# Designs tried in a protein design chat: VH-VL binders against a2ajx4r71to235. Part 8

Target 1, 165 residues: a2ajx4r71to235
Amino acid sequence: GRCNFEDRLCSMTEDQTLQPGWTRRSGIISNSPPFWDHNGNISAHFLALVSRVDSISSNLRSRIFLPTNDQQVCQITFYNFSSNQNGKLIAGLQTLCGDPIEHLWQKTEILQSRWERNVITVQSSQQFQVIFQAQMLATHGQEEVIAIDDISFSSGCLPADVCQT

## First folded at step 1 (VH-VL)

Design x02 (framework fv_ixekizumab)
Fold by ESMFold2-Fast, scan of step 1:
Structure x02 (fold): chain C 165 residues (1-165), chain A 119 residues (1-119), chain B 112 residues (1-112)
Amino acid sequence: as target 1 above (165 residues)
Amino acid sequence: QVQLVQSGAEVKKPGSSVKVSCKASGGTFSSYAIHWVRQAPGQGLEWMGVIIPIFGTADYNQRFKGRVTITADESTSTAYMELSSLRSEDTAVYYCAREGYSSGWYDYWGQGTLVTVSS
Amino acid sequence: DIVMTQTPLSLSVTPGQPASISCRSSQSLLYSDGKTYLHWYLQKPGQSPQLLIYEVSNRFSGVPDRFSGSGSGTDFTLKISRVEAEDVGVYYCMQGIHLPYTFGQGTKLEIK
């Protein structure tokens, strides 16, 4: 389903670590761009990873999904914004806890500071989670930001039970 | 329990290079920054550089640029610091340290690796 | 680079008595997010440094409540309410607001 981060994290979770993670922000409470969500609304929310100093990375995890097949297309659509020239945003898959994350999409530079729409097609023969990994370095006197908004999953992305019995 | 385990002590001749390893266990290696800090005998702590393993990006103290290289191997959860053109002033204990919260602090440190440079 | 200055460089205390260590930075460690990036470490003899206090006043996991930090801007203090034998070592303040991260010169705490 569609997630615009207005109320909560839309059933997405962050790795339980000591580093700061993805934070809900709006244009009204932002100290640095973006000052509006991908629709131009200053009051609407988005998720942002904000670097103040350096050496920040964080993972945002989707719900668990059932295996895909060639007949049913599973697509993930999301918007991203980055003010960080030395940052990276990766979208990938993880099939089991502790497994390596398979990279499906990556952005490592910005051409201009604006919201960009992305569509990723997923194929997996086993249950999976979608992972958004972000990493960035801060600059002196500036907040550096990687933001995402309006994540949606097509009808081919079917929720899975957390535990099989 | 998170642990950073470093390689053993080394004795090197002037002009050579040394490569120290730092293996992480018990936590998520890739999502944290690994810093290198050295301490000469009886002296304070000096920052050398940092790597963010998930993206392979490294940054260095300007004082060591050209002599220090920091790398990481995510498959083995190991970071490396290589220092070249060694001289007696490089004799120190070299520590790796994890930046666990991006507030700029180290939550866990390796046990340290003594590098002695002598002829 | 930000210069961190600690005072005193050494102190000797009787067990059960309090101790106080000061740290001053050459520029403000307050960032636009409202946080102050000043942290304290303890290096016990023959051991690696260990985190005591982060962001001025927050005790790290497992650190006894007799350790406390305070301060703002450029002037900071670490206090030990009642020194114990296990507290012997060198205490370092560190700024984490800008690279390169820099440390104070250290304060050696000894038991009388």
Scores: ipSAE 0.006, ipTM 0.500, lowest interface PAE 13.8, mean pLDDT 77

Design x03 (framework fv_ixekizumab)
Fold by ESMFold2-Fast, scan of step 1:
Structure x03 (fold): chain C 165 residues (1-165), chain A 118 residues (1-118), chain B 112 residues (1-112)
Amino acid sequence: as target 1 above (165 residues)
Amino acid sequence: QVQLVQSGAEVKKPGSSVKVSCKASGGTFSDYAIHWVRQAPGQGLEWMGVIIPIFDTADYNQRFKGRVTITADESTSTAYMELSSLRSEDTAVYYCARGDYGDYFDYWGQGTLVTVSS
Amino acid sequence: DIVMTQTPLSLSVTPGQPASISCRSSQSLLHSDGYTYLHWYLQKPGQSPQLLIYEVSNRFSGVPDRFSGSGSGTDFTLKISRVEAEDVGVYYCMQSIQLPYTFGQGTKLEIK
């Protein structure tokens, strides 16, 4: 599936540690970059984590996926934009047994701003969730941003039913 | 190894439509934008539109809006550009080109000549 | 629409001599992300266009270092330090900051 954040979080949930967490934004009402989504549309939406005076961190979780196999690849594609020097964005997976997040991709200390396309291949013998974990250290009066947009999962990423407890 | 392969040349009558294909190989098709650009004989390049499979969205140059439709089939890694109500002025070489994150066209198809004549 | 204007429209150069092509946009191509969305393409006779330079000054993979791009805002230049026979063709600048994307008229480079 594809997720462009135009109306909702696309069945992704926010695992917020500090407020305000991931916020849907557009260029029209933004006081800081990005002023356009990945396509240059100033009214289109993306998710942004913004740091101004407080340190912030937040996790965005995908739906649960079935174990992967060698017949079909499971790939995650997403766009990121970062205007910060003290931030970190990690894309990884977490098994449902509560194991630590396995880092598949990360970006730290971004000195320039641009939308970048990223492709990550996932291989897991257990059911998993994809996690986008972001954090930024406090800034004193300067707004810094980590943004993501247009997350998609290839056909090899097979949805799992939610386990009842 | 990225390659875009387009369908062959076509001769069409005025008022008909043409559908040109562009098959991508050597990368994840659905993750890239595919643009369509045409070039009339001896003329420059004119951007027609784009399909952005990851956003499930197509945008068009207003000059062609209402006559052009761009679609994509992820199962075959193929993009299509259909132009209707053809006129002699639509005689041109039609190119597909892949956009990357910076919206520059890094790889181009070989081109498809569409001739519109009586 | 953003209008892209190239000068000159035609240029004849002796092999080994430099060539310079200018591109001017009707409005700034500097995006709020700090990047300038101006790119250069070369179309050799009978071939598809090919990317030479992206975002003002970055050479695409495989492009010889005799090609360089420079500029900012609305005024951009493509330079070839020593023209070779294989450089013959039509050069186009393109902006990708706003839809519709637009190209310059093209500059035809010929060998004397």
Scores: ipSAE 0.007, ipTM 0.484, lowest interface PAE 14.1, mean pLDDT 76

Design x04 (framework fv_ixekizumab)
Fold by ESMFold2-Fast, scan of step 1:
Structure x04 (fold): chain C 165 residues (1-165), chain A 117 residues (1-117), chain B 112 residues (1-112)
Amino acid sequence: as target 1 above (165 residues)
Amino acid sequence: QVQLVQSGAEVKKPGSSVKVSCKASGGTFSSYTIHWVRQAPGQGLEWMGVIIPILGIADYNQRFKGRVTITADESTSTAYMELSSLRSEDTAVYYCARDSGYYYDYWGQGTLVTVSS
Amino acid sequence: DIVMTQTPLSLSVTPGQPASISCRSSQSLLHSDGKTYLHWYLQKPGQSPQLLIYEVSNRFSGVPDRFSGSGSGTDFTLKISRVEAEDVGVYYCMQGTHWPYTFGQGTKLEIK
């Protein structure tokens, strides 16, 4: 389903960490860009990972999905906004519990920032989770941001109840 | 259970280079950043640099830029610090430390590097 | 870079007496997330530094309750309610709010 972060994290979970992780923000309470969600609404919410002058990393993971098939494609659509110079946002798959993350998409260091729409097609013969992994090393003393909004999973992304190892 | 184990002491001549290793065990190496801090005899702690293993990105104290290189090998859960163009003033104990939420929770045992002619 | 200033630079304490170490930062250590990243480390003779207190007042795992931290903004204190022989070493404050992380000069604690 479609997740616009207006209410909660939409069944997304964050890996446990002692560092500040993904935070729900809106334009009216932000002290740094973005000041609006991907639709230009200053009151609407998005998820942001924020770094000032420190290194930071965090993972955001989806529910578990069943193996994909040829009859109905599994597509992930999301918007991202990045205002950072030494950072990376990775969208990937974890196919078995405890397995390494397979990178499907990434965006590295950027000079400019804007909301961009991304579509990823998934093929997996095994159960999987989608992982959004963000990392930043800020060195300028200015607040640097990686933000994500409006994550949606097509009808070909079928929910599963348990991880199958 | 979490341990950072460093390579052994080294004696080097001025102008040479040294590469110190720091092997992590008992935790998730890729989920943390590794910093390098040195301590000259009888002196305080001096930050040298950091590596974010999952990104392969390193940053350095301006005092050491051009002489220090920090790398990581995720397959062996090992971080490395290489310091070149060694001087007698580089004689120090070199520590690796794990950053776990804007503080160092675990430190390596230290590696003494002696630079003498 | 943030300058961390410790006082005193050394102190000698008879066993069982209290000790107090101050740390002052050149800028506020309050992070935008509402936390203050001021930490205390102990380096015993011949050993690596070890974490005692993180985020001003939280004792790290295994640290005795005779150690306590307090403070806010730019002024911080580490207190030992009753000093024991095993507390001998150099105490460092460190800030993690601003990059790069910086340490105080260290305070050497000795038993009289």
Scores: ipSAE 0.000, ipTM 0.483, lowest interface PAE 14.3, mean pLDDT 77

Design x05 (framework fv_ixekizumab)
Fold by ESMFold2-Fast, scan of step 1:
Parts: sequence; structure tokens; C-alpha cells
Structure x05 (fold): chain C 165 residues (1-165), chain A 119 residues (1-119), chain B 112 residues (1-112)
Amino acid sequence: as target 1 above (165 residues)
Amino acid sequence: QVQLVQSGAEVKKPGSSVKVSCKASGYTFTDYYIHWVRQAPGQGLEWMGVINPYSGGTDYNQRFKGRVTITADESTSTAYMELSSLRSEDTAVYYCARDRYSGYDFDYWGQGTLVTVSS
Amino acid sequence: DIVMTQTPLSLSVTPGQPASISCRSSQSLLHSDGNTYLHWYLQKPGQSPQLLIYEVSNRFSGVPDRFSGSGSGTDFTLKISRVEAEDVGVYYCMQATQFPYTFGQGTKLEIK
């Protein structure tokens, strides 16, 4: 369903890292933009990747999905906010649980001052996971932010029970 | 309750090095950056560098030409600033200061450590 | 490096009168994230600096409302609506938009 990061029904998981990556934020507790979620709610939550002195990267993974079919479209909708020139957000697919990530969409443009809605259509003959990969280079003390909110999957994105070997 | 407590005054000879400590308490040490700022007697403030205590990542003011090294020890919640090849012009009060979580403002400062370099 | 210039370098004010300090930067302090990282500090005699105003116009906790900050781009002002004896000290502006962070040369405020 719709992952708005308000509760624990969110289907996304973060890859193991040596340091924290994505953090849940809201406008009330944030010291840097964005100060509201994509609906303008200062109390609602979103995920943000924040860096300053050191480079940082993190991946978010969806649940495993069955191969797509010709009759029902699998679409991913999400919102993103970016306040950086030296980072990128990539949305991609990983098939067979360990294969290289196939990039479907990326944002490497300069500063955004608002939440942007994105829709990605997925076609895969194999089981797959959706990966949101964010990375930011050190900016010599300037804070960079990449944020995401309201990830949803259409009815054509059918859940699988396990990752096939 | 946030407090930064620095080590005591030092008198050093030219050519030696000094290592000043800054012990943090009242907050999670690894959640905030620590900056070092100095002030020569009767003069203004000069930024020296910063450390992220979580990663150990640092950035320095190039005016110190590689003479400054900032480190942090998470187990003791203590940041250190070491300045080598001391000259008389390095006589100053050295301050540590906390960076208020992404605001880039120095919300809490240590009491300062006077370092006197004399022969 | 971004150069910060304060005017005046010293001022003497009769208690209850207003005071104004200017801070100008050699280049815009508007960060790529849309924020302006210009902060004001007060150093009272014999004490460490203390934060007064952060990000141009926000008063830090415990700072009286007689202190206000304003400005944009390269031109910033700190105003004290009614100077009191406890306001004596040296005022510094600082930019944190770009490393290295830089301070103005300081403005000494004295009571007449």
C-alpha cells in the first residue's frame, strides 16, 4: 500500500550500513528543509538523508514482487525533495535478490524548493525489489538533503512471499 | 544541561605542540559537530576546523597549513585539537563549540583554554 | 574565503537608546538549500561568546526581544531597541554558508 512513514506498515527496509542513513523527520523536529511533508503538513513524517562534513549513501528496499504481466501495469509513485547539487537519488530494480541494480529513474538536478511527484512504470520477467538509492558527496560543511515521502505501488505490483535464489 | 568543559591553560615553547581537550556532557556526543575557534589577546575570532564525532570526518582552515589536527573519542565524549610547530603568534584562547544539529550555529561554547607560546 | 566586514568597530550608547550594527559579506550568504547562515554572537568581558541570533533573524533561547536581526544576500543588521548595561561586550557576525567559516572583526559596545 501507501508508505507515508507515519507508522510501521511501511514496506521499505534500509540496507545495512556502518553509519545511519535515512531518518524519519517532520517539520516540527527538523533544523533544515524540508519543514513539511509533500502535503504541507508540518507534523507529518518523511524520510530524509542528510549530510554535511562526510559523504553518505543509503538504500531503501521494497518488498519482493512477482514478475509483471501484460494485463496489469505495475507503477511506483513517490515524492522527492532535494536541496543539493552534489548528490543523486536513483530508483531502480534488483532482480534475483543480489543482481546489479537496473536504474529506471534518477534525479541529479540542482536545488528543488518543493516536493516533486514521480511515477515509474516497471516491467520485469523476474521477481524484483524496488531500490531507492541516495548518495551525497561531502560539501565541505554545507548541509545537503534528499527526502522522499508517500511511496505507493499500483495493483499490478503483486507481492511475492520470498526472494528466489 | 549541555556543557563543554575544556582542559586548563598551557605554556609552551616555540616549535612544540599543544593538545587541548573538550569534554561534552548533557547530550548525545555523536549527534553534533564540534568546532574549534581561537582568539588572540585583544583580537577577533578565527575558525580553525570541525569534526563529526560519529564518522571522524574533519575539515580545516587552510591557514594552519596542516599544523592542526582535530580528533574525537566517543567512549569519553571528548574532542581534541592539536596544534603543532607552535609560534608566538599562536598565543590565544582556544574554544570548542557545538554545532546545533544542521543549523550551523554555535549554540554552546567551552570556557576556553589559554595557550601561551613563549621562549 | 568570504570576508565579513562590520561597522562600526566601536560604539558608545546612552542607556535606553537604540544601537545598530552592520555586517556585510564579500559574496552572497544564500546557501544552495535556500537558507542564509548568518549568525550573531555576543562576547561579554571575560566570557566565552554566546549565540544571540541564528539564521539572520531568529532569536536564540533566552535572548531578550529587544535584540533583532535582519538582512539578506550580503547586507545584514543587528539592532538593539533599548540598550541596557548587561549588553556591554563585543558583537560578532559569522557566516556558515561556506567553509572556512568566517567572523566579522567585532563591534565593541560600551555604555556612555
Scores: ipSAE 0.005, ipTM 0.487, lowest interface PAE 14.9, mean pLDDT 79

Design x06 (framework fv_ixekizumab)
Fold by ESMFold2-Fast, scan of step 1:
Structure x06 (fold): chain C 165 residues (1-165), chain A 120 residues (1-120), chain B 112 residues (1-112)
Amino acid sequence: as target 1 above (165 residues)
Amino acid sequence: QVQLVQSGAEVKKPGSSVKVSCKASGGTFSSYAIHWVRQAPGQGLEWMGVIIPYFGTADYNQRFKGRVTITADESTSTAYMELSSLRSEDTAVYYCARSYYDILTGYDYWGQGTLVTVSS
Amino acid sequence: DIVMTQTPLSLSVTPGQPASISCRSSQSLLHSDGKTYLHWYLQKPGQSPQLLIYEVSNRFSGVPDRFSGSGSGTDFTLKISRVEAEDVGVYYCMQSIQYPYTFGQGTKLEIK
């Protein structure tokens, strides 16, 4: 399914609970870029991690998926935007509670602030979750942003029944 | 309505500098990129550079390297283009134009242009 | 630098007839974000340029539907289905995918 963050987090969950984590924003309520979603709509929503003073990190976690196979390709498509030169966004897999996140994709610098479409192929012999991990270093008062929008999973990304209870 | 208003025409001597202003009204100045484009008499359009006021960052066409400086003052919603070491070949109409800062829509509004004449 | 080449450089059209202007880029203008950063401008005599078409095929606000843009990759076309006297001027294509941003040489449209 496609998730455009217009109403909610689309069954994505956060690990971080007490400090500012991923928040829903739109251009008309934002004090800093991006001032529109990836389609150029100032009123549409996206997910943003925002930092000013403190270093910050947060994980956004998908539902659990079944192991991949050679007959069906599991691909993740998403858009990202960053105004932060010292932060990073990682898309990765976690196959067991407490396992290190396996990095599949990362953006560690941005020379031009625009929405970028990304497609990541997933291969896993075990059940997994997709993790979007963002980290930003402290700044001197200017608002820095890492944003993500329109996450979709291809037909080869099969939900695990175990997680429906 | 969005409007870009530029400073008036100038006549300069070779070797001097000129600083042209572009004041934006209507809309959110910080969400824009301001571009400078020149046009010599009877010639086509030549991109000189851009500034994104929110970031304070400017990029330039390298053929003007060392001679052009683009700045912005968010408190007055005004961008500036300064061209130094003027030559007769710099005689042109200088335009400012805006886009959304990631250049999604093209240059949606243009200033009226500023004629800069370089003559001895 | 990306070179933008327009053809023809000049055309004269009888009112009510169609006109077509081609723009070719030396490199693909398709970005990884899925957008193609090719725009068309019209400069009427004595006026500032004005945006006509952005991102290949999108008409800017207020632009009549007789104007249309098409193309992909490196080859782009601006079409006017029926030319009117107010369409006189110089048409420019522009790429904004990489610095320095570059314009075509311009196509002068005149009425016969």
Scores: ipSAE 0.006, ipTM 0.500, lowest interface PAE 13.2, mean pLDDT 78

Design x07 (framework fv_ixekizumab)
Fold by ESMFold2-Fast, scan of step 1:
Structure x07 (fold): chain C 165 residues (1-165), chain A 121 residues (1-121), chain B 112 residues (1-112)
Amino acid sequence: as target 1 above (165 residues)
Amino acid sequence: QVQLVQSGAEVKKPGSSVKVSCKASGGTFSNYAIHWVRQAPGQGLEWMGVIIPIFGTADYNQRFKGRVTITADESTSTAYMELSSLRSEDTAVYYCARDLGYGSGSYFDYWGQGTLVTVSS
Amino acid sequence: DIVMTQTPLSLSVTPGQPASISCRSSQSLLYSDGNTYLHWYLQKPGQSPQLLIYEVSNRFSGVPDRFSGSGSGTDFTLKISRVEAEDVGVYYCMQALQTPYTFGQGTKLEIK
């Protein structure tokens, strides 16, 4: 279950929107920070939500997981970086398809000028997906970024086959 | 595992110059900053400067004025610190140190083993 | 230049007892991005310095949880809840708010 975004989105999906929200970037093709991934690699990729003139928001979804129990630790580890001061990043749980997202972790006023490692412990009696929601306000011509890298799921996060709307 | 391996000890005469090397392994060299810090015998730590290889940018502590030059060679994953017009007061252990946060919040997560430079007449 | 002042300059501690080291900066180390750029390093005898705590209170990888950092503005503290033999050495605070980066004069910790 580790996703470092080198070739693709690692079975993560983006909600259908007017414009593509999350973009794979690397330091080589970036005109604004971050100029390297969480390991200091300029050629390695990370996922970025980029705002310049308009406000932007997007959701990124994991695969569906089985319910957790007290003896199986399901932990999500990810790195985040943000040059946007008034943005918001939420990591949450959505049980069944279409239910409201339960917030497990969030940062508002998300300015985070280095890659920061986060670990979230998940407890759910129902099948669930992990959702990353990001929102940035207009930046008036300066490129600002919320970035995520190296999402991993511990062995207690067991894949499920089905979730129907 | 990240390792920074420095060149060996040197003895220099006053007025000469010394060039200390710092070879990086275990991480992508061009993607982090390398700082140089010295420590005179029995004294504390003094920051000398930094190179950010990907930008070709170096910055220096003004106390060394025009005497210090920090460079990097990506093909060999090696940073260099050259100090000219050496004085006896430049006798110190010189360390290189890695920084993934330069410009975002600098801290030195891995250090080289140090190079003793002795300046004696 | 920002001046960093540590107290005490030396302390001797019985194994298992706590230790506390203070660091004061000549100006606030809080940056406009909300981060405070104060870091703590340990130099064991005959070794290179090693990172203990970054940005006031974050333990670096592999650093035992008996080490903790706290403070804000110009006043910072490094605490060791239960001193072990391997903790012997000189502790340095450093500011990275602006160049030149500057270190405190160091605090030598010895075991009684």
Scores: ipSAE 0.000, ipTM 0.457, lowest interface PAE 17.5, mean pLDDT 77

Design x08 (framework fv_ixekizumab)
Fold by ESMFold2-Fast, scan of step 1:
Structure x08 (fold): chain C 165 residues (1-165), chain A 119 residues (1-119), chain B 112 residues (1-112)
Amino acid sequence: as target 1 above (165 residues)
Amino acid sequence: QVQLVQSGAEVKKPGSSVKVSCKASGGTFSSYAIHWVRQAPGQGLEWMGVIIPIFGTADYNQRFKGRVTITADESTSTAYMELSSLRSEDTAVYYCARDWYGDYEFDYWGQGTLVTVSS
Amino acid sequence: DIVMTQTPLSLSVTPGQPASISCRSSQSLLHSDGKTYLHWYLQKPGQSPQLLIYEVSSRFSGVPDRFSGSGSGTDFTLKISRVEAEDVGVYYCMQGIHLPYTFGQGTKLEIK
């Protein structure tokens, strides 16, 4: 299903506990770009990781998915927007409900003023979660941002309710 | 210094349309959202819609959806609000106001444009 | 749509006395970024509205310190510690957290 962050995090969860990482924003509320979501709607919402005086990192986790099959491809589609100089965004796979994150897609030194569409194909013989991992170095100047919107999973991405080891 | 200057008063017949302009000066026109708010005589303030001029993206209050169109021309630093299918109840002062990325919301307002709808 | 309700609708004050205006929203104006998007505007007779207080309690540039805002969640108050003749007009609260932006019905302040 499609996740456009209009109401909530769309079944995504954040594992940042000491301080909030990802925050829900809209163009009207933002003090820095982006001032619209990926469809050009200034009132619609997206998730953003925003720079602060301390370095910040946060993981955004999908629901657990069943192992992929050979009949239907599992694809993840998402949009990203970035206005930062020392940030990093990784889309990865975590298997066995705790294994190290396998990097599927990565972007560093993100400098752009537009939303970019990304499509990632997943192959896994084990249960997995999709992880969006973002990191930004401390900044004392203008607000810097890494934003993500409209995460969707194709029909080949079959949901599971519990982690099975 | 930021200033928003609106076009002059208009008298319109029912069923016609009106297009009000709002010219920004002294600031960074492309960096602000421009909102439109109206006020019927003796009544309160009613938000109509907004545009981000640099992208031409607009959004509207559902009450006016289908009748209102907000546009911007960056080359002249001017935003426009066009209201169609005018009714006598649309008689009001129409204001433009700017928003600095959500920090201040309506920090500066135009002087207002009186639109009178009468037969 | 978020409904904004102001009380009272009008008040008359002797110069030098305090005034208080309340504003209630139908849902919380606290955003996930930690800010509360509640703003106060003053419309003096024959003039455009002007921003007085933004984000509950911050005074806009040039606004005298006799004006103060307070509140949280859904209940907000604008106070004038010592009303002066130039304070006459209609005061509006507004929520800026969600489109459509909505205003209270306004409170008319008059001098006795």
Scores: ipSAE 0.000, ipTM 0.478, lowest interface PAE 15.0, mean pLDDT 77

Design x09 (framework fv_ixekizumab)
Fold by ESMFold2-Fast, scan of step 1:
Formats: sequence, structure tokens, C-alpha cells
Structure x09 (fold): chain C 165 residues (1-165), chain A 120 residues (1-120), chain B 112 residues (1-112)
Amino acid sequence: as target 1 above (165 residues)
Amino acid sequence: QVQLVQSGAEVKKPGSSVKVSCKASGGTFSSYYIHWVRQAPGQGLEWMGVIIPIYGTADYNQRFKGRVTITADESTSTAYMELSSLRSEDTAVYYCARGYYDSSGPFDYWGQGTLVTVSS
Amino acid sequence: DIVMTQTPLSLSVTPGQPASISCRSSQSLLHSDGYTYLHWYLQKPGQSPQLLIYEVSNRFSGVPDRFSGSGSGTDFTLKISRVEAEDVGVYYCMQSIQLPYTFGQGTKLEIK
């Protein structure tokens, strides 16, 4: 399936936070870049984490997937955009319930002015979730953004119902 | 109360350029998107492009890329659409329109239109 | 580009009678966000277009309740329950799901 954040979180979930976390935005309501999704549509939606005065971090979690195999590759494709120089975006796996997140891809010092396509190949002998973890430092009134759009999982990424330990 | 006021009619020779203005009043300019749409006489509507005035970022219909430039001046609350290398097929009424803030993509208010006639 | 097709291209209505205009898109206008990016405009003779209905069924400010919109996916309808003289003009549907934004050919409404 494909998750372009036009239908909210596409069955993804956000870890509970005390601060606002990942929020759906479009160019129409944005006060800062990006003003369009990765296809150039100012009306279409993407997910954004926005920082102005407080440091903020949030995790976005996929559904649980079955262990991968070599017959049909599991790939994660997504687009990212950042207008923040003091933040990081991590795409990783959480294999067992409560295990540390294994980093598969990372952007640090992620000031970029364009949507970038990323493809990550997943290999896991256990059930896993994909985690998008973002963190930004306080900017003292400057609005800074980390955004993601159009997360898709290839046919080798097979859904599972429960996390097993 | 929202109002978009456009510059007056123009008559141009083929190969020349035209620059149409769109002045916003009533709180329209800084919080919204300005689109440009044209209409040939007796024909339908064709979207040309958009600008976000507060940031100066613009995007265009591919069929006009290389010929159209949309700009904005925040100090005068005015957007501009410049079309170059004019042909007789560019004869049309050119409209500016505001992008609707709380909805995805409709144009809530329109300027009165500027007739551009291209003839030899 | 998404192609928008309106039917009929013209209709004549006796005052007080209903009118119905259809709009069909070459692709679904339902985004995965649950919103449908289809809007209706009226252009009265000699005037600029004005917004009537946005996102399928929402009446814009000041639009009389005799106007209603419905539909889903690729098939949409604008209805006027009781046509009045001031409703004369050309009606356009527009999609804003994909750049470039595109309009239907227009439907001319005339009074008998």
C-alpha cells in the first residue's frame, strides 16, 4: 500500500507526547515551507513536525510487518523535506516490542529546500515496525519544519497483526 | 470584504510582452495564494499559475513555462503576471483569483479581468 | 492533465423549475485524505467567475440554499432547486487535486 498522507496517517500511529507532534499540512495553510507536496500540489497533504520556541521530538510508527525473506524484497520509499538546520530525521526498525530502534537511514543538520526521495531495503528475521523519529531544537521564534510524504511499502513488506517477543 | 483590482486592457503586437497587475485589498494579500486564469473570447477557463505572495514562490502550468512569470510586491499588495513572446492565440481575458484559505484549492474571489488583445 | 467534461453544454429552464448540471473527471478527485477536490463556479454575462460550491457539497458564503452539490469519485452534480433570473450564466466545474488545475467546458444556463 501507499501512504501519501492525504488519508491522515495511513494506519500509522504517533507515540503519545506532551507537545504537538506530527501534523497533517498542505501548502494552503502553511506559514513556512514546504508550500506543496512532493508532486508540486499546493492543496495535497504531507506530514510535518513544526518547531518554533520549544524543542520537540516525535515518533511515527508503521503497522507491524512479518519477518522479511529473500524471495520478495521489502523496501520502504518516502519523501522528506526540511527547513531546519538543528534537527534530525531517522528512519529505523523496532524489531521486538520495546527493543531499541535500529537506525536504517538518518539525516542530521537537515537544511534542504526540496523534497528528496529515499529508498530503504529492510532485512529482519523478526517482526518489526518502521519508525520515523524526528527531533528539532528550539528556534526561539523561527518556525522550522521536518516533513515527510508518500510513504510506500513494497510487496515484500507483509502485514502482521501482533508484535511477538 | 475582499477585492482584487486588475490593470486596464492592453493591445499588443505579436512577439511582445504584457504585464498585468492585480492589487488586493480587504486583508486578501498576505494570507492567501494568488492564481492566474485566462479565458479566450467565447471559450473556457485555463489555469496559468500561482504565487504565494509572502514568500515570492510561484509555480506554473507547464504549457506556459518559459513564457510566464508571476511575481508579487508585498509593500503594495500587488501580484503581477508577465507573459512574453505573445501570439494571436494569447488574446484573452486574464483573471487573478485568490486561493481559498480554509479549503483545498478553490478560488473564492476573482479580479474583474484584464482583456489582452494580440494583433498585427 | 485531468480532463473535466460537463453535460449538458447548454440548458434552458422556466423560472421556478429545477436545473441539474453534471461534471465528470478523467481520474478520481477523491484524495486519500478523504477530501474530494471538486468545485463549482458561476460566470454571469460580462462578469468574473464566482465560487458557488467547494469540495463537492459546501456552499460558499452568500450562496443561496437552492444551490447544492453532490457526487463522488469521478461523477458530480450541481443542482438548482428553483431557478431564478439571476442564475443565468455559464457554470464551470474545476478540479484542484492535481496541477495544472483544470476546468470543464462550461454549461450555459438560459431562461425560457
Scores: ipSAE 0.007, ipTM 0.493, lowest interface PAE 13.4, mean pLDDT 78

